# VHH binders against c4kar8: the designs that were tried, part 201

Target 1, 263 residues: c4kar8
Amino acid sequence: MAELSTPSPASPAPLDGGRGDELEKFTLRGARQILQLLQDLITHRGLITAHTGGGHSFMTAVLKVDEERGRVVLDPSPDPQANRRALAAPRLTCVTQLDGIRIQFPLVGLGEGQDKGRPALFAPLPAEMLRLQRREFYRLQVPLAHELSCLLKAEDLARKPVEVSARVIDIGAGGVAVVVPTGAAEFVIGGTLPACRLALPDGEPIELDLEVRNLNRQTQRNGTEQLRVGLRFAALPRAADTRIQRYIFKTERALNAKARGGL
Short names: E, the ipSAE of ESMFold2; O, the ipSAE of OpenDDE; V2, 0.75 times the mean of E and O plus 0.25 times the DockQ between their complexes.

## First folded at step 13 (VHH)

Design l15 (framework vhh_vobarilizumab_d1; at its last look DockQ between E and O 0.01; V2 from the best seeds 0.00; counts 0 for: pae E 24.0 > 2, grease 24.5 > 24.2, placed apart)
Fold by ESMFold2, look of step 13:
Structure l15 (fold): chain B 263 residues (1-263), chain A 125 residues (1-125)
Amino acid sequence: as target 1 above (263 residues)
Amino acid sequence: EVQLVESGGGLVQPGGSLRLSCAASGFTFSDYAMAWYRQAPGKGRELVAGIDSGGSTSYADSVKGRFTISRDNAKNTLYLQMNSLRPEDTAVYYCARIEVYYYRSSGYTYEFDYWGQGTLVTVSS
């Protein structure tokens, strides 16, 4: 039962396919675009993490594209069990990074064969490829010491206005995740929270419209129950976007300096 | 367009030698296993020799020790050196590309997906 191969500690996990509607604008579906991106991976010798499900993955590379047959050719794993999992999986989710660009694509109908006298894996060309620059998908884990907050203008169960000061736990170009005590307000996936205020260290709070994208109940280390709310920025002004990117950049720079200096 | 063009056939005396060539184009030759087949009049096709992309060879028992398959990846050319020829070697010789597929329902399938037009070898006194 135990898989002998393990994923790399730095390997990116696949983005959630059930929440992939916000990623649609970064998804390539044209045959020419897909072929060019696959060729770029071959040219740059991109290392790919291939996910087979159940937390299992193996490292691979695109060896070539067979345009005549509409197929991609991948290196098999040296671990036969990983190859069996890949061949049994309904899909193989391939994830890689190329010069700050995240690339993710599914392969279905995976088969095994030969390439230059060596075993190889084959699949039809992917029907889609996600091509996403770091700033568009990256979420900074907000240092606890920053006590970053977002004032949510929400409603209680009785539809009465309430204001909730929520701690921001991560932030990216497209949104934030916050935590609130359970019962502090009613949240509905797809619901809009107008005129919320995101407090950044570098000036006045940013007024934002937020859309609820996910809800997850969590138990804190001390046993307290809280609600994690994933929020998308609606129509973010350019100036607000700049301030958010500046915060992310400065915070990353500071965290990197602490890691080098040791605290 | 995948093309395989055989040449080098002809009339040869028993005990003689002949070298067949197969010029390949329209695909990455070095990535594919290749084979020679032959077909005598009124008979089915017989696999003569195969060579994989890494240079490993195999031969039919009827030609082992007499025929040598080889490839020149720089020239995209497959060769068959035929020595000690016998009248039963008389056939049209075909160059073929081998493709390997795996299907979850049926396992490995080895297929010859492209064939040349053939070159005639006649061994007679």
Scores: ipSAE 0.000, ipTM 0.094, lowest interface PAE 24.0, mean pLDDT 78
Fold by OpenDDE, look of step 13:
Structure l15 (fold): chain B 263 residues (1-263), chain A 125 residues (1-125)
Amino acid sequence: as target 1 above (263 residues)
Amino acid sequence: EVQLVESGGGLVQPGGSLRLSCAASGFTFSDYAMAWYRQAPGKGRELVAGIDSGGSTSYADSVKGRFTISRDNAKNTLYLQMNSLRPEDTAVYYCARIEVYYYRSSGYTYEFDYWGQGTLVTVSS
C-alpha cells in the first residue's frame, strides 16, 4: 500500500491585492487580533510560504512574537540563496492556512540575526493580516463531546455491501472528514457512497450521498491505525444544508465562548 | 465553468516515455495546486504526483524518479512527463485541481476539486 506521501503543502499563491474592497472585510488591523493570530500560528506550528517576489518562495514558520520589540521571528530557509532573496525583497508576502482558513500577511523590513543563538529572520509586526474564510473550505473541528457520526454505505474487499459507522472529525458546508478502522471498508477516491446517514445532535440523521475526496492513514498515539476519509456532499438537500450550517455556527460560537473563558 | 482536458495518452512499450498534458480553463490556474491521478483497471484511483501553486512537487513512491510533474501558468497547462514506463503504469490518468486544507491534528491534507475526463495510458509489449 503506497503510503500516499502527502504532497508538500501547496503554497497558496498570494491573493492579488486588486480585489482590495472585497478583501477589506477579511483584513485584521487590530494589534491584539494580529498578535493573537500570530500566536495561533506558533501554537499550531503552521508552515508558511514566504513569497519574495519574482516567483520565488520558501517555507518558513513563525517561531516567536516579540511584543516588547514589536517584531516577529521567522525560521530561515536552509537555502542561503532564499534567505538572501528574502532580505533583498522590499516585501515578504506570507501565506498559510489554519484550520482551513487562508491567512496572508505582509512583512516589511526583514532582517537576519540570531534568536537564542540560532539563525533567525526578523521583521516588524505586520500592520494587517488577511483572514479569508471561505464557506466552501472551512472545516469545523468537531468536539469529541458531540459524538457526530456518519453511517457509510460502502463495500468491502469482496465488493460486498457493508455499513460502517464512522466518527466525524470535521465538518463544513462542503463535506465531512471521518475516521474508520483500517480494513472496515474499501474506499475509492472519486467514488460515491450513496444514501449515507449523517447524525447531528439536533435531530434525525440526514440522508445524503457522499463522494470520497481523500484517504489518509493515521496512526493514533496508542499505535492503532485509522483511516481518515475526506468526503464531499454530493447532493445535499437545502434543508440539510441549513441544519449543517446551523450546527457549525452554534458550535463555533460555543467554542469561542469557551476559549474566552465564558464557559 | 471549470474545465480540465487531458491529452497525450496512448500505447507505449515498456521502458518508453509519454508526456501528458492537461489544459485548464474557467479558473485562475496559477492559484491552485494541481495533481495527476491514475486508475488502473479494477483498482482505485491513486495520487501519482502533485504540484503546488509555488511549483513544489510531490510524487508517489511508485513513480518517484521516473515521472515529473510540471506546470506552465502562462499556458494554463499541467504536464506529466513519464519515463521508464512499466506495465503496472497502465491506467487512465486524470488531471485534478487540488484544494489544500490544514488541520490541527493531521497537518496539511489535499483533496481533489475537479477532474478531467482522463487519458488512457497503456504500457504493453
Scores: ipSAE 0.019, ipTM 0.424, lowest interface PAE 4.5, mean pLDDT 84
ESMFold2 (binder alone), look of step 13: mean pLDDT 79; pTM 0.789

Design l16 (framework vhh_vobarilizumab_d1; at its last look DockQ between E and O 0.03; V2 from the best seeds 0.00; counts 0 for: pae E 17.8 > 2, placed apart)
Fold by OpenDDE, look of step 13:
Structure l16 (fold): chain B 263 residues (1-263), chain A 125 residues (1-125)
Amino acid sequence: as target 1 above (263 residues)
Amino acid sequence: EVQLVESGGGLVQPGGSLRLSCAASGFTFSDYAMAWYRQAPGKGRELVAGIDSGGSTSYADSVKGRFTISRDNAKNTLYLQMNSLRPEDTAVYYCARIEVTYYRSSGYEYEFDYWGQGTLVTVSS
């Protein structure tokens, strides 16, 4: 009976501190808020994945908050090498979850010492802490090679019906994110785009209604502006759902195989 | 079932103030980021203000310094204090539960999860 090693839940990738204005909504910067959240982590004995860079991480916990000294005390790794990496890292990215909310915070200036005679890691209090909620639906990043597209039936500024072919950048059971040229159409958050067509590699496009969930303007490296549109499946036939799920599953499997060096 | 019920809208003169409330139920309110959106006649729905589960706030530039988003977790209620109201603030205001996703390629993204029915705010002389 080969114990199917439950794939260790992939440690959430450290969030690159994208300074977008939108991030501020989910970023704690107040000293009191930060202290409170750290205390909550202590109270709940939340395990923290500390990323040291280079794909290395170790498990830790906040042991204490020293408000007087303005520092946080972390549990060191039982692995001396991990501790050395942590101390050498310019930044430690700490990731944890509390009550279903992902918490991420940077620590800079890590040091080692003793707390009450026990080895400990010390860092200044984080300047900011992120509190993020995961999407209800997992989103697969669509490989560029798959060239998924969605034909959006939208309106222009004059409310004239327009069709926009959008590249699908991510897909999940609940919806898709697409990229459209800026000015291609007007999108309204909460608005419905009826009778759109999602093109999957495995057959005919799927006709579906889409609800606009978010809009993000992105500037590409080349200076071109694009609009990222998050879309929810408003009405998805069961057969379509099955196809989408199958695509996601197959793609994930392929990506994982590739990552393992199998392809 | 998740429910969001907005209230407090009405007619107000320019320069006036209103306080909107959103009563939340059917979920652990304290765990979620919340936001106010508005939709003016003939315009798209836009984010007005957001507040995370920790109480950190953000505002659209158009309302910054005039509007204040707050929450009372004990009452499962979201608030929007609107001061110095302008005719351009006329809209249906919606309360939304927010989810945040990080994308390695594009950064952080937020989306609404649930909407209320909205409350109409009319600013007119």
Scores: ipSAE 0.227, ipTM 0.673, lowest interface PAE 2.3, mean pLDDT 85
Fold by ESMFold2, look of step 13:
Structure l16 (fold): chain B 263 residues (1-263), chain A 125 residues (1-125)
Amino acid sequence: as target 1 above (263 residues)
Amino acid sequence: EVQLVESGGGLVQPGGSLRLSCAASGFTFSDYAMAWYRQAPGKGRELVAGIDSGGSTSYADSVKGRFTISRDNAKNTLYLQMNSLRPEDTAVYYCARIEVTYYRSSGYEYEFDYWGQGTLVTVSS
């Protein structure tokens, strides 16, 4: 990555992956579906990160849906500055998770008022809500100690076949990201690398076809240059998918146990 | 349909200035982080500068202090002001929309999901 600033990991950032048409199948636009999903958030006391722009956000919750007036009622922040930013923002992007499903929705026309004598924020019902399973977007960062690798069958600059053993940096249901030394092979966005082999810690390597989706040249602090290659699984048998998800689950559980021990 | 159209490139003497523009349409421009990247002949893509939705900026070391990225959300336009241009700045410049993907164990990663057709900048003596 090119040293760009990122939002804080303590606040989930909005997903705007791909064109809107690629997310369309996960987008709810029916009034009944939207109302039911908002009610589920109320029932389960879902915590919401409301993004106001400029890297600013605040925690909130849906307190109520007023079907008759067509509006949603939100919990205001105890921080008056966060409330002022929210009221000034042309759009709030609300992000949360419920039962392993990422939920994201816009609110426009936010106003201040009271609900049953308590301060509250109000907005018209969202026209759409995005609902995604974690496996659709989640990528696990692979611990260096695991030394996961993927054997890439690529081409060099002279278009001759070359095999590159690349370290896997992250892994998800839809693909991996790897690092290779700059110049180890020539990669073309949209290109296919057939019959690559992904080595997981338990079991035989998985043979799979990979598609190059992104490339990013990186120079580390020590001057070492490397290429980060984002690779999508072109097709993945169900057994291989199960093994990948099991690895992710077990590794995430182990990492969470270490993090909780430090909290 | 997402569209990004770069303009403002041209031929300039070393030490000169140019301002690139990128007109964006088909998405809510103010919600997205944006970037400029460039590709010199025979070389790979180089990220030049980025700007998030709140206006926070970052720059490649090779252009820091000489280039300024900015955005006008009312006009859905991304800008790159390039000053003190050098021959090594010669490249096709592309604007890009950045997708941010959350990785639970490593935080956020930037991915470029759309880029324009590019505008050529030539700096020669």
Scores: ipSAE 0.000, ipTM 0.103, lowest interface PAE 17.8, mean pLDDT 77
ESMFold2 (binder alone), look of step 13: mean pLDDT 80; pTM 0.788

Design l17 (framework vhh_7zox_3; at its last look DockQ between E and O 0.03; V2 from the best seeds 0.00; counts 0 for: pae E 16.2 > 2, framework grips, placed apart)
Fold by OpenDDE, look of step 13:
Structure l17 (fold): chain B 263 residues (1-263), chain A 125 residues (1-125)
Amino acid sequence: as target 1 above (263 residues)
Amino acid sequence: DVQLVESGGGLVQPGGSLRLSCVASGFTFSDYAMGWVRQAPGKGLEWVSDIDSGGSTGYADSVKGRFAISRDNAKNTLYLQMNRLKPEDTAVYYCARIEVYYYRSSGYTYEFDYAGQGTQVTVSS
């Protein structure tokens, strides 16, 4: 009885990730930016999947950033075998999420030791950190100081029309992500919210139709639950598109200038 | 164990619509990019669409403007709205989890690491 070796499903061809050049736009290489992002991961207690190669991974977290020594401290696995694999790996690929954005960074030169008497893994600071976003849909994280808002015309559970003022947390050419209080309205994936109003700092609100594309429940640090809603611009007038693009460009430039110590 | 279960496939006439669903389990759905791939009879796997953890979407040229991918993280569910279906859209559609790897030799790679059993979509007059 010849065991028909079911042909291992051919690994799907790597999706032609945009040429290496496109990923550079989403790669942080600045020391300050990297440190800040690592600190943010610590602050948010973000769980990290560390890939050691060969299909093996373990869960870890950034415990500390040692700026003086130029190293990151990671939580070791409770599995000694996982730690051994990590230490033997030429490269650790760390994957996590922050604010709905996938973050990936390599660690090279992993070592083990103790931090304050506790077992820890150590690595030099990553040379780069990737925020996995597509170029076509790059979304600017809206500075809190800008206070962008979107008035959503939605329905409640009783299908009664309600207006919800939502804070815009990110914006791109294709849409916005907003946060709303849980229970403020009922959102349906694929549903259209007509005649919404996006408030930009540079003038009158933009009236536009929005399509619900993503829903994510988030717990704030204070324990309050909020709903993150990903919205696509369903019908954007050309003039509005220009305004949005201008805002994004201006804001990015300002943020970059600040990051470079210019502001 | 990672599980992906597709549903919503069926027989439709050209110009018709279908909505596929994929329910994910065994992992933190919200942390991963997800996508759809399809395999037509006698053809290889073809990328159809994907959505990252932030909600950014991509589409193959063949389906752009006709298909819409979305996700509900609260329900661990991925969707594919397919409109204006064509006979050429006939395939088994698979939901897949996307992983990103870095290889020193090639840089960052975008791969599907898990897929469901698929759902048959047939577009025929």
Scores: ipSAE 0.000, ipTM 0.226, lowest interface PAE 11.6, mean pLDDT 82
Fold by ESMFold2, look of step 13:
Structure l17 (fold): chain B 263 residues (1-263), chain A 125 residues (1-125)
Amino acid sequence: as target 1 above (263 residues)
Amino acid sequence: DVQLVESGGGLVQPGGSLRLSCVASGFTFSDYAMGWVRQAPGKGLEWVSDIDSGGSTGYADSVKGRFAISRDNAKNTLYLQMNRLKPEDTAVYYCARIEVYYYRSSGYTYEFDYAGQGTQVTVSS
């Protein structure tokens, strides 16, 4: 059987520098903070994608920080031409992750040399490092054929427990939107629904706590009223987050959706 | 801490085959999508293939029909079977773990958050 048309996933790409002031609150400029973050990358052997511009990049790592000379030491590419592009570039934009936190920093003044007799790349310590402590959420419109559902453990108008099986209409890393018949349960903006169950195709349902963020009454074409409930994940275990992100990834690939930034 | 160790690279004649392996540790392998990326001499990174936790696969057009990605979750191992190799397949091949993130300006990104040191594949007579 033929595989559905899917886009190629992009290499780790720099965030758009034109995001204005949203990035500033995640930008580290203190020397001690920068040194500590670089040391954490060394300790965790974080792989860095170094972008040279023009769609070119290479994989590298921080080998050490030379505080006395104010330099960072990078692993050169096994490809000599990638190293030449890096040395010719006006700057390297380095992108990496550390335990799910996105880290981005520029290096300027890249040079080549030796470190303990091995080839190495050197640059002055970066003047800034982005450490993204917050995530923004996009919502995938769930295809009707997937019949994705979420079992909500809520209360009726008489404050009695009720379980409502709600169809999920969109899903993102931070939450879902569902539809339920009006009157099926009482929802309060800011209220928490503990121990709900999100059914994804690839395993047992995920047990999670949800917070009600918005409510909208809607009338369907057949005249029946539904309630659209926007729900945020109150606390999401890492494994659950991974499963949700993978569902989104698979579904967008199947729909030929592309992950695009503002670059 | 996350570790990815590639092996199985080497010299091979055009038309030959090679199987790359990547042993993962430091995370729950079965929870993550995994992939292969390559970097040919003097070129940028090229996505080759990926596989999600449920076994769904994707391939770059340049390798589709010739390469087969697979995983063995019991052995925490990712594989790339490369058949009918061509000189343009010459590259360093990296095994990588894949995450999906959303950023307000960039939308969803599919990012390789950890990769190994790479294994060299050279296709030449």
Scores: ipSAE 0.000, ipTM 0.158, lowest interface PAE 16.2, mean pLDDT 77
ESMFold2 (binder alone), look of step 13: mean pLDDT 82; pTM 0.825

Design l18 (framework vhh_7yz9_2; at its last look DockQ between E and O 0.05; V2 from the best seeds 0.00; counts 0 for: pae E 17.1 > 2, placed apart)
Fold by ESMFold2, look of step 13:
Structure l18 (fold): chain B 263 residues (1-263), chain A 125 residues (1-125)
Amino acid sequence: as target 1 above (263 residues)
Amino acid sequence: QWQLVESGGGLVQAGGSLRLSCTASGFTFSDYAMGWYRQTAGNEREWVAFIDSGGSTTYADSVKGRFTISRDNAKNTVYLQMNSLKPEDTAVYYCARIEVYYYRSSGYTYEFDYWGQGTPVTVSS
């Protein structure tokens, strides 16, 4: 049998670790913390996806940390084109995992040389490294056509029960963001909304307890005011978690297929 | 370090069956959804099947009723049972770990992880 050609692996997309308020608490900036984390990657022999930009990447590993010179030593690609792209790139975004936690760090000033007589890539130590729980920070932007809603069991200004049907604008493993008309209910950061109902397209609505995490007023183009409410899932059962993750995965698959077909 | 290693491909006549395996190491396999994808030379990768951590499955329309994805968390292995194979199923088959990412900005991302050579499947007429 003739061997079929092997395609290049698709690479994971980098996270924007330097721009989000929620990611700062997972960002390491101390020199000793960075050295220790790099050493852990060496010890566990972690494979690293190094993104060179333009959708290109290559697999590498940290071979060692040269503390005296303040450099990391990386395994070069066997593909010379990948090495040329890496050396030409203004920045490598390195992505890997350690103990199931995503690790991301930039390398700037990449150079080529030898280590103990073998080809190697060199860069100064990164100024920061991101360690984060990916599932906690992912939020799918809900397509307008899906019209996802969440029935909120809230209180009005007089502390009387009120039900508000809120449009879900994003959804993730840890929560949702919804919009409601300003004044539809009173929300307090840290407050709990028990027995809310999240309506997904497949199956019966999910009953959830929600915690208010943030509030933002906004004015629509037509001049009406609405409130964006960030809500965290409390004590989510495994079945509910699975349904939410499945919705997210299927929706992303559908959006990705449409985007590629539009090229 | 973690890896996904696909195996079980080969040459088979149309109407035949194959079972693909994908063994995972270096991560908590039971916490992740898994998928199978396939690719022919010069074409984009095509999703084939998905199984979540709880065992719920979905399939591409082109394989529904013929392919079955399953997992054995004790063996860190996901399987693809491929029945009633057609020449159109000829491809290199890749296993992937599925995880999704969302930035607080108005963007979202997702991550496929696969590496190694994949496992080639050829279905002759």
Scores: ipSAE 0.000, ipTM 0.106, lowest interface PAE 17.1, mean pLDDT 76
Fold by OpenDDE, look of step 13:
Structure l18 (fold): chain B 263 residues (1-263), chain A 125 residues (1-125)
Amino acid sequence: as target 1 above (263 residues)
Amino acid sequence: QWQLVESGGGLVQAGGSLRLSCTASGFTFSDYAMGWYRQTAGNEREWVAFIDSGGSTTYADSVKGRFTISRDNAKNTVYLQMNSLKPEDTAVYYCARIEVYYYRSSGYTYEFDYWGQGTPVTVSS
């Protein structure tokens, strides 16, 4: 009886702090805001993935916020080795989700002790907390090697139906961004493109309806203009959603492995 | 069902002020970034201002220093205070729910995912 090891939900990897300026928009630094958010995590019993570095992480939760002492209390891992790693780490990167919003915050100066007679981990309050909108809208930059494409059923300037093969540049659970040659079709924000076909590497194209949500003209390095079209999945079958999520997960894992020098 | 209802538009003289309001329903307002975009008679759309769920604001260069976006989560309402209005600001203004995407390579991107029926703003010279 092969125990189907339920794939442990792959703990979301910490977001590498992109250009400090962009993350700043979503970074909470106010003491009150930080306290409130931590309290919200407590109230909702949010599970937190604590990353200790080196690809290691453990599940924890915020148990208490001690405002008087300026510290946060975390649930220790049942694994003593994980706790040792946490204590040895110069920085603990905590990642969680609350109401579909990704939250990430660093803890520095982790210590162990007891809270009300129970083993606990302690850290000073985070100086900053990153609050991202719905995780569902994370978009993966599609590697060029994957050559994802989307066949768009659109209209030209004369409202004649045209089919445009567009390169997918990013993909998420909620939609895709594609690039098309300028003038290939007319797109209207809010318009629906019916019965489009998204080509994934793992099988047959997915037929889906797409809604135009964003249009951006981009000039390429070679001086050619292209149109970036942000598209939302209007009606995505569950099976298609699963395939897309699987692709994203697999690709992210591969990219992360490569970035770590593993591939 | 999602709903966004704009109000506060009208006719105003150049240099005047208007305050637009947008009331949201049918979704958890506090979880979403909100924004305004405007559409001119020529059907050109441009974003005007964003406010994320944390209260951080972003403005188009054309309105920076003149317009202020704010939100009241308790009222599920987003506001656009428009000062020093110019004829060039004449448009239909739409309240929109904004989706924020994070890209590892480029950072955060904002997209309008749902919007109201709009409120017309006319600025006379």
Scores: ipSAE 0.139, ipTM 0.586, lowest interface PAE 2.8, mean pLDDT 85
ESMFold2 (binder alone), look of step 13: mean pLDDT 78; pTM 0.767

